# VH-VL binders against Protein archease: the designs that were tried, part 19

Target 1, 141 residues: Protein archease, of Thermoplasma acidophilum (q9hkc1)
Amino acid sequence: MDSDDNRTLSYEVVDHESDIGVIVYGKTYEELFSNAVYAMADLIVDVSRLKENRKMHEVITGKTPEDIMVNLLSRVLFYLDTYYILYYRITSKYSDGELDAYFYGSEIPEGIEYRNVIKAVTYSDLAVKPEEGYAKIIFDL
Below, E stands for the ipSAE of ESMFold2; O stands for the ipSAE of OpenDDE; V2 stands for 0.75 times the mean of E and O plus 0.25 times the DockQ between their complexes.

## First folded at step 14 (VH-VL; framework fv_relatlimab)

Design i1 (at its last look DockQ between E and O 0.69; V2 from the best seeds 0.00; counts 0 for: pae E 2.1 > 2)
Fold by ESMFold2, look of step 14:
Structure i1 (fold): chain C 141 residues (1-141), chain A 121 residues (1-121), chain B 107 residues (1-107)
Amino acid sequence: as target 1 above (141 residues)
Amino acid sequence: QVQLQQWGAGLLKPSETLSLTCAVYGGSFRGYFWNWIRQPPGKGLEWIGYIDYTGSTYSNPSLKSRVTLSLDTSKNQFSLKLRSVTAADTAVYYCAREDYIRGVYTGFDYWGQGTLVTVSS
Amino acid sequence: EIVLTQSPATLSLSPGERATLSCRASQSIYKYLAWYQQKPGQAPRLLIYDASKRATGIPARFSGSGSGTDFTLTISSLEPEDFAVYYCQQEDNWPYTFGQGTNLEIK
């Protein structure tokens, strides 16, 4: 909910043949997870056209940060497919094996143009590396 | 058996800062959205804003420039500050719990007892 | 900003009668509506959420219906404790807004 008119790009698109991926930047696990959620959502629709009118909380578990990333992004896709709600922003607290996440998003407006239809989050080239300042995620279209 | 108990000063002079605290007992402080709502005497309800466990907030645009929401996770407490009060801010102030579970809004299911704040002329 | 208009402003009925309270939204809010009861000197009490779902512990005589812009709270047979003020509240968008209330008073 930061109104910075001089936006800094928080992710880069990576082409991977018929699939699409992103590199997101951040120095903490929380930043990387937040930026990954935003990036995936923005690949699906133009997030700037969405209002923020839905919120929820879930605890995301996993053995590794990479597992948590897949599980987190897969939950966002689940809510889009099941409830037509796209959560594009999270705030969270990370501890080993657990991401305590507050999700913020929007019911998808009728007639909005989809940029991509993402079928799944993959383990291809998956990396979550806050010490190196980035995460990389490949999506199946 | 969740209980919200609230407190704070009930009589203010114009230009002072309203400060209220709400403590949560008998339930989780995590996983919910913690709200403030006010009601001028004999009138309807106005939503003020919410805070989550991470400290993320949203405030009613009509009040946003004067509102500060905060929390103390070690005490399971959250607080409202409203700056530069006037007689128009005289109201009963309530804290309330809000839940959204798996895309289902469940309303404000638990409320504090209310605190009457009177701003003198 | 979504305006909720409740009608009537005052409803005078006797115990045992059926009460029907209306809430109209200035734009579609799908089913994102809650109903509250408030008695003098007390905090509001959640009755209905998601337009039609009863909150925990709410008696079956309370029911909600509607979607889009028109919503109704029905109390099938009034009990003495049901005489209070009732508010609707939209949950579609921030800022959350409330209707102005319906005063359900004993005739």
Scores: ipSAE 0.549, ipTM 0.860, lowest interface PAE 2.1, mean pLDDT 91
Fold by OpenDDE, look of step 14:
Structure i1 (fold): chain C 141 residues (1-141), chain A 121 residues (1-121), chain B 107 residues (1-107)
Amino acid sequence: as target 1 above (141 residues)
Amino acid sequence: QVQLQQWGAGLLKPSETLSLTCAVYGGSFRGYFWNWIRQPPGKGLEWIGYIDYTGSTYSNPSLKSRVTLSLDTSKNQFSLKLRSVTAADTAVYYCAREDYIRGVYTGFDYWGQGTLVTVSS
Amino acid sequence: EIVLTQSPATLSLSPGERATLSCRASQSIYKYLAWYQQKPGQAPRLLIYDASKRATGIPARFSGSGSGTDFTLTISSLEPEDFAVYYCQQEDNWPYTFGQGTNLEIK
């Protein structure tokens, strides 16, 4: 996959009380993690308005795939809050308890409107099920 | 200690395809971005592109249409193909490792020995 | 692309002297700037990254400073092995670009 790949990923937005969630689809853990990162980022800003100019690597660990999902998405939020860089595309290799992830994204230019302010990734109704072809994540607004 | 060793044909005719391979020894192939950089004789450095362990790539727009980067993870190798070469592609080509530490760009910390590729009719 | 301009093109000094090399970016690159040393027939060697952080194994006499558009590489007291070509490289945006180099030669 080239960094110039402007593919659009599809996800479903789910209302959850006063919070917001997404359902993403994929047949592998890597695909689900990637699509989840994209979906969360797109909830924050219109990702199509961004152009990749930042990258980094990090290993995300967790006891379960759900833990990895929370830690991964939380890490994305961390970089947004700390460095003002939104990573919205990841490529990765998954093995038991460990996600070797490459992050791609950009700063959010002035003039780009924030769609949502996500405070945290939650475990509410959290599911990561490649065998069923989907993941569900609820975010705290 | 990490070492990069590269190889490939050093003499090409115009319109041929440059093919170079870089092998990584003494360190993990994962967790880094693997780059190609070239230097025409007596001139400065030009960045060609990078590939990550998963195969994600980005190439310099000046070369993008002619560049293909690839991996062989089973051998800890990554390769560069440059199509339709001309005399302007004559250069020493380097493979290099790019590291990142928690959002800090750490530059190209390890380099191959370089391969001179001469394009001549 | 971001253009890096190094100055001077050539710097002639003697061992023991202080060397100051400049790198100017066409636009702000924050601290995403690296310095390399290259000797004839060799690959570049990383000296400084993130504008001011010394790479592993690099002597303390090498230091980097600057942010935004103006950056400086300083060699506090030149050793004979320090005479080489020095390049700056921006890590802020793609494509990555290098300065044209400063040739540090022995007087």
Scores: ipSAE 0.877, ipTM 0.937, lowest interface PAE 0.5, mean pLDDT 95
ESMFold2 (binder alone), look of step 14: mean pLDDT 92; pTM 0.945

Design i2 (from g3 with heavy chain Y102W; at its last look DockQ between E and O 0.65; V2 from the best seeds 0.00; counts 0 for: pae E 2.03 > 2)
Fold by OpenDDE, look of step 14:
Structure i2 (fold): chain C 141 residues (1-141), chain A 122 residues (1-122), chain B 107 residues (1-107)
Amino acid sequence: as target 1 above (141 residues)
Amino acid sequence: QVQLQQWGAGLLKPSETLSLTCAVYGGSFRGYFWNWIRQPPGKGLEWIGYIDYTGSTYSNPSLKSRVTLSLDTSKNQFSLKLRSVTAADTAVYYCAREDYTWRGVYTGFDYWGQGTLVTVSS
Amino acid sequence: EIVLTQSPATLSLSPGERATLSCRASQSIYKYLAWYQQKPGQAPRLLIYDASKRATGIPARFSGSGSGTDFTLTISSLEPEDFAVYYCQQEDNWPYTFGQGTNLEIK
């Protein structure tokens, strides 16, 4: 988070066989996507130990909100794997199967312990339900 | 071609609030970060802060307590408010576009407003 | 904040000559550096970004190099319109910061 955004995010960790999942809460798609990104990032490293200094923009598309969620989180993993930047905060606008997303994050400093190595975002038990106030995502470890 | 046009009051008294607006023409307001930068007469450049299309902001810690950035997406405009001005705030203020759309590559401030001289004098 | 120090403060050259401007960062900024040109009464103009990438419309005579803490802007053969103030700017950390500028003046 940056100094102008002091919002605290919370999520629940869910065990799923040999994988790991999260339940995030929110009343809008944007909130759910944002919270999911944070949750995944925090599963990877303690996000509270990171200082935001990278930002970028990308439009995420998908046929369903679930597809967008998978694509969004997969992009976060992609940036981590490719550029060694962990984006853990997003702001976005969602409409018509398109997520206009602004990504915020940082490199992972030396000395920061990885909590989990996430290989992929899965569709297992995937749900994005703002009307019910939650999203559930299972990650492949 | 993208153009930034800015306006606002150029003469203020101490303790007043600086208010500038920048309008974006000829290009999308989405996908960029919108910045404010100032330059005191005869001096260098100081970055003030940025705002994205969703309204997320970051302001220079040196000014944070006095700075408010805002958007009017319906007008493709973004604004700067700087409270409690002093003579030290006398500067040419610029709005600028920052591009970060390509694979996280920083592309600098590629488009600038024409600048607005704001003079703070008692 | 990251401090950028430019040198020299003033550079006096003639058209046709090669100009070399330096920018040093107080800490490593990788390649997150931009160069700007500013003429009197005008807004800065982006020349180089990502240390070595030329912005759109910028003549080939402008080039940037460097990484880490030491960066260089080179103008291979000065044109009359190139005499101006040049700023480097780091994009690595917030707040963004600029160098104090190099004034490239005509000899």
Scores: ipSAE 0.885, ipTM 0.940, lowest interface PAE 0.5, mean pLDDT 94
Fold by ESMFold2, look of step 14:
Structure i2 (fold): chain C 141 residues (1-141), chain A 122 residues (1-122), chain B 107 residues (1-107)
Amino acid sequence: as target 1 above (141 residues)
Amino acid sequence: QVQLQQWGAGLLKPSETLSLTCAVYGGSFRGYFWNWIRQPPGKGLEWIGYIDYTGSTYSNPSLKSRVTLSLDTSKNQFSLKLRSVTAADTAVYYCAREDYTWRGVYTGFDYWGQGTLVTVSS
Amino acid sequence: EIVLTQSPATLSLSPGERATLSCRASQSIYKYLAWYQQKPGQAPRLLIYDASKRATGIPARFSGSGSGTDFTLTISSLEPEDFAVYYCQQEDNWPYTFGQGTNLEIK
């Protein structure tokens, strides 16, 4: 590896009946959104196997941080389904009602092993709480 | 009409730091990727790197250890620093805009600064 | 990184003739290729992006074609202002790279 071989977990998987969820940590909205995108992408494929060779920009809107989280993650799923590009890293600026997001990712290599097939991002148990240092998201498989 | 205007010192001694600034007029600073490209006299083009509105950067691996990219969103400006210069860094330096639509269509570098010749003395 | 090789290095033609410039990539880059024109003392000017789409304000005599590894810029009838250096550039992977250029000179 390129580091001292110590890895910090970027998310925790939580069981939710027949679906999968994550808890991500961060003290700002930007950190929580970024870590959620990474976590969802890593649940789909091993992100360490991907190059970073695609980028784009979108403004994601919503009435609440939870709405923005669903819309953000749903856009990542849309690009995967439609263009076979997995955006797994974002940088962003959050203000009430919008997330100005720069997406970074990769075309999915042919024959890569999918860890999970995520159909949708749900509102089940959804929480985006930077003041408590976490966000929780449940995915429909 | 979008215009990029660039400036910085044009004559440096070896070991100094190259510092260039590019200002964006007549268009949005948000939503684009801001690039630097250089061209040694009489030679081809070499891409240096880009910066996004949040301050996130990517630099050409051949230069990464010496390159710092930055921006000032209050002034619609972005900057290049290249430390520890040598004669090999003599080139015309350009700033350029890159747009990338949500469908993944690259537009190339559609607007360029006028160029700044930086000469590093021997 | 992706190497772009342009041919010919120099193309000598007269006004009114058709110019055909070639760019070959060391690996497939699909359609992620741009063409630029550069005149002495000026910044490059974007002509073509996405292999075949003309940039805003570019005359219809300029056209691009190709995908994968082989790309072509065609100028259907040369005007005096078209004599310049032309570069291709790939946008598929970082670092972005340019071809070495084709000098289109007046015969």
Scores: ipSAE 0.550, ipTM 0.857, lowest interface PAE 2.0, mean pLDDT 90
ESMFold2 (binder alone), look of step 14: mean pLDDT 91; pTM 0.942

Design i3 (from g3 with heavy chain Y53W; at its last look DockQ between E and O 0.60; V2 from the best seeds 0.00; counts 0 for: pae E 2.5 > 2)
Fold by OpenDDE, look of step 14:
Structure i3 (fold): chain C 141 residues (1-141), chain A 122 residues (1-122), chain B 107 residues (1-107)
Amino acid sequence: as target 1 above (141 residues)
Amino acid sequence: QVQLQQWGAGLLKPSETLSLTCAVYGGSFRGYFWNWIRQPPGKGLEWIGYIDWTGSTYSNPSLKSRVTLSLDTSKNQFSLKLRSVTAADTAVYYCAREDYTYRGVYTGFDYWGQGTLVTVSS
Amino acid sequence: EIVLTQSPATLSLSPGERATLSCRASQSIYKYLAWYQQKPGQAPRLLIYDASKRATGIPARFSGSGSGTDFTLTISSLEPEDFAVYYCQQEDNWPYTFGQGTNLEIK
């Protein structure tokens, strides 16, 4: 990470049948969304090998925090698939079913190995619970 | 129409801290990146850093150790602090808005403050 | 950091003439390049972004082209108000960097 924040993020990988999931930790919605984006990106490639050089702003909406999580992560996948940019860091403000998010990331350089190919973000066992300090997301491989 | 207005002390002594503030009118902080750029007299432009609406920052490595960027969203203002100034920091300082990027496309600095001359002299 | 080199340093032309300004990057920056115009005592003004896209309110006589490492700003027919300093700026990587500028002066 090239930003002044330089925060280190951690997550747990969970197996879910033939799919893969993550558990991320945080006390706020923003923190959970941020950690989830990082975790998903890191499942795709080793994020530590990337150098941040792209940024974007987008508002993510959803009826529930879980919907926002799915929509947010799906947007990350969309940008990866469509524009070959992996956004792996976000900063955001969450209120009333709306996530105002800044996206940070980079293209994936040649020679970087893909760890996983994520097809979709699922609602399976999906949980976004800042009051309990965690979020769980299952990805379709 | 969006307007940026900036202010701060224009005369400093060496080792003091430069402090500038930029106020945004006619627009929102949301969706944009707020930048500081400086220009020594008769010279080119040097990018200092940016802050986004959430408070995330990135500063030029050449200045990072001395730079602090901050927001006051209640006032629609963002600020620059540059510590331990020397004569080399004498410049016109600009605040500028970087339009939101979309699909990896950047749009440049589309609105600028009027600039503030900061002179560092013993 | 990415170094942008502009040429020529000074360009002397008359109103009505075509101006061609060059900006070369030390490495490929794709199309992540902007052009600015600066007049004495004023802040820079955005002319072109994404190498070839004209900013809002910019006259059609201004155009940008190029990709990779070589970029060009063209003013098809100079107006008196076009005589100023022009900067290119790369948007590809942090830190953002500017060219040293081309001074477009009246002959």
Scores: ipSAE 0.835, ipTM 0.929, lowest interface PAE 0.6, mean pLDDT 94
Fold by ESMFold2, look of step 14:
Structure i3 (fold): chain C 141 residues (1-141), chain A 122 residues (1-122), chain B 107 residues (1-107)
Amino acid sequence: as target 1 above (141 residues)
Amino acid sequence: QVQLQQWGAGLLKPSETLSLTCAVYGGSFRGYFWNWIRQPPGKGLEWIGYIDWTGSTYSNPSLKSRVTLSLDTSKNQFSLKLRSVTAADTAVYYCAREDYTYRGVYTGFDYWGQGTLVTVSS
Amino acid sequence: EIVLTQSPATLSLSPGERATLSCRASQSIYKYLAWYQQKPGQAPRLLIYDASKRATGIPARFSGSGSGTDFTLTISSLEPEDFAVYYCQQEDNWPYTFGQGTNLEIK
């Protein structure tokens, strides 16, 4: 790869009527899951404004990679809604039916500007395709 | 009972590489953060860095250019290498376990290895 | 980097007395503060985490308090085994840092 690898976008926003979609790039399941978590978090707040001072571990299960993606992103939304912690970076190991994930994030600072309020992760056009180098996720606002 | 057992060579010459290994017994290797901390003789404690089960690391910026953290998941072991040592690296080195709850409450370093004195000759 | 400053450097007391050890952070760390005890030739032992919660197996005579920048470890009635060096440690942000220690010595 050329010297511009650090200029590759981690995600692109796609139009989807009144909702927001993203395409994330990666050649492994782990990369796609990591980039999806970052993309969703960055749609909620400017992640560059957050300190990384919270961490935890959770195993995410599902019958398909798409199920795991929905379950993973839904867990991030759950922690935000319930505990006001936004986990925006993960490291993980993927095996069939399981994502063993280490979550890194931040408590949401008082007064931070929200970019969007995401209600849910949807199955609409959902795709997790490391062999094609991308995943596509649509969020319900 | 979780127990951390550590080992490695205790006497080095300047410019050599310090290499220590810590093995985890009696508990899960997954789901925790595995740390190294050092203590020069008669001085306080300095955090070196951590590694998680996936191989993701963070090292103290003061040491980052010389530190390599690694793990062997098949043996429940994690290791520290510190390159280009000097007399200033003489210390007791400890491995330690760290946990964080999903509510942001940390438990500190709850289990420690026995310590390894590493002496760098002048 | 968050600097933790402990006081006093040395505290000389007798068994049965109350010990009060202080730790001050260079910036707010909310409650992300732990206390450790270390005896000669031993690894540190976790006493208190989250500023005030006793670790497993720690006697009730040990208590922690504080938030923000000012933290205290109290030992209500000193036992002979309590004479040691005590360190505070923050886990609010990387790099994790320790205070320089308070030597609690027998008078």
Scores: ipSAE 0.459, ipTM 0.826, lowest interface PAE 2.5, mean pLDDT 90
ESMFold2 (binder alone), look of step 14: mean pLDDT 91; pTM 0.940

Design i4 (at its last look DockQ between E and O 0.51; V2 from the best seeds 0.00; counts 0 for: pae O 2.7 > 2)
Fold by ESMFold2, look of step 14:
Structure i4 (fold): chain C 141 residues (1-141), chain A 121 residues (1-121), chain B 107 residues (1-107)
Amino acid sequence: as target 1 above (141 residues)
Amino acid sequence: QVQLQQWGAGLLKPSETLSLTCAVYGGSFRGYFWNWIRQPPGKGLEWIGYIDWTGSTYSNPSLKSRVTLSLDTSKNQFSLKLRSVTAADTAVYYCAREDYIRGVYTGFDYWGQGTLVTVSS
Amino acid sequence: EIVLTQSPATLSLSPGERATLSCRASQSIYKYLAWYQQKPGQAPRLLIYDASKRATGIPARFSGSGSGTDFTLTISSLEPEDFAVYYCQQEDNWPYTFGQGTNLEIK
């Protein structure tokens, strides 16, 4: 499969009332979590303008994959709001109740234009379904 | 307490592949970044690259075409291969641990003992 | 690539004296800087990270300061075991880079 194949697309944007959402594709939990982090980051700023100069490790826990998705994406928002670092790429190992994640990202450059200001990750229509090949996440602006 | 012990062949001919292994004892292998750094005799330090527990790697662009970093989680070991060596690759090679705590990098807090690799002229 | 320039190249002092070692970065690295000590035949030892935080087990006579481009390692009263080469290292961006070293030698 070529990197330009539509089956390797990073994400699709979906409209949802006054908010914004994404559908991401992947056959594993790790792929879905990784693509969701990238999608949310790219909705916030143009990720192609960022350099990868920050890295960290955290374990994200939750009772369901949906809980882990919310906690994961909320953690990315926390670092953006607190430290002005946007983590846009993860590598990870998933097990029941735990995502052992290595985060890679960038300090936000001075003067970068924000595409959206994402206030929160919501549970609205939230789905993490590797058996069906997708995840859907709605963000509160 | 964490200890890093490294080994590998110390004498190579030009065009051979340098291969070094580092084993981690007395601490967690997960949650850190595992690095290689080298130091030519009488000179400063050059960073080679790192690998994380999931197998994701980054290598110094000056060396990337010749570097392979790998991991054996069952043995708590990580390895460096450097292809097509020349006399310029003669150095002491170190493995080192890198940590990240609450928004702060800790630098390289544990180092292997070093391996002198000599590439004949 | 971020270049770190250390000064002086060699610092000759006696035990009990105060040592001041400088590291200057080619661009701002905020406070993402570490200091190491290295003795002949040994691996480097981490002294300071985040510009000013002492690593575990490092004596209080070692202190780091600075931010942006200008950083200093200070040893308030030299002990005989402190005579060694000192390196700074930036943690801001890859490739990670080290300064060329300051040789702190006994006078």
Scores: ipSAE 0.624, ipTM 0.867, lowest interface PAE 1.8, mean pLDDT 91
Fold by OpenDDE, look of step 14:
Structure i4 (fold): chain C 141 residues (1-141), chain A 121 residues (1-121), chain B 107 residues (1-107)
Amino acid sequence: as target 1 above (141 residues)
Amino acid sequence: QVQLQQWGAGLLKPSETLSLTCAVYGGSFRGYFWNWIRQPPGKGLEWIGYIDWTGSTYSNPSLKSRVTLSLDTSKNQFSLKLRSVTAADTAVYYCAREDYIRGVYTGFDYWGQGTLVTVSS
Amino acid sequence: EIVLTQSPATLSLSPGERATLSCRASQSIYKYLAWYQQKPGQAPRLLIYDASKRATGIPARFSGSGSGTDFTLTISSLEPEDFAVYYCQQEDNWPYTFGQGTNLEIK
């Protein structure tokens, strides 16, 4: 049995002018980063329609947790745009300004509807606050 | 240098559970995928599944319902359990390390010595 | 799953000769292809990864090429220790899969 079989995740969608954002919840940086990746991916397509068949390992660096969040999510977008692979789940360890992350995802099958086209991850109202139990990310549409 | 050493019972009866352990020496779990592969006598190789350094697992759909992978980070070991074995599960089982760096899969670069598991009534 | 088909099934050559082994994928796997050598009673040994990158410690006489669906392992001049079974393996999608192998035997 896969470790994340039947995984469900809740996030809140927030409107931000002409853009779209999410609020994800978690008590650790790792949890927030993981939930953010899932939330963004689910904004793009219904990830429940996808089946994991791709994995990737990468270390994401940043001066702040917010920088890491932007770089992490931007990296996901990069793989989507470049290789047409959507990574929507990660497991990771955060320490000393580095996020050692394993990415899991799949291609987007034909016939799956795109919910949103995300152009970029922004710093607008960006917050990564495990001590408060949430992160907020705004995406440029 | 990294070395993998594996062990477990080599003779089982049908319906029993295969249990193998692989110990990693000279390296860390971090940054790698830890895989199990098997090879029936005189046949090719079949990928069983992996567990990553964080404990996430994925198994071959052909075996998924019977496979459990686990880590023991305190001992630098990872294990395979295969339930409800039959004669078809007779094979040499290997543990192996897989690396992936910057979009490049680097293959299974280190292997255990293999463990022959025979299922016989 | 992705099916890898290797050819020929058996290749009979003499030391000093050039060996060319083929691996064909049922669908494009980009360059996520590895080659292994296996001798009797031993675990497979990684030779090539990412289609063309030689693993650490592998002699220069081994080379890999190809992308997409067609891949080739070349041994420029066979040494006596090179006679073994060779497997290709795709790392593009799981489940990972192996070719059925090519047996390189001494003529």
Scores: ipSAE 0.164, ipTM 0.739, lowest interface PAE 2.7, mean pLDDT 93
ESMFold2 (binder alone), look of step 14: mean pLDDT 92; pTM 0.945

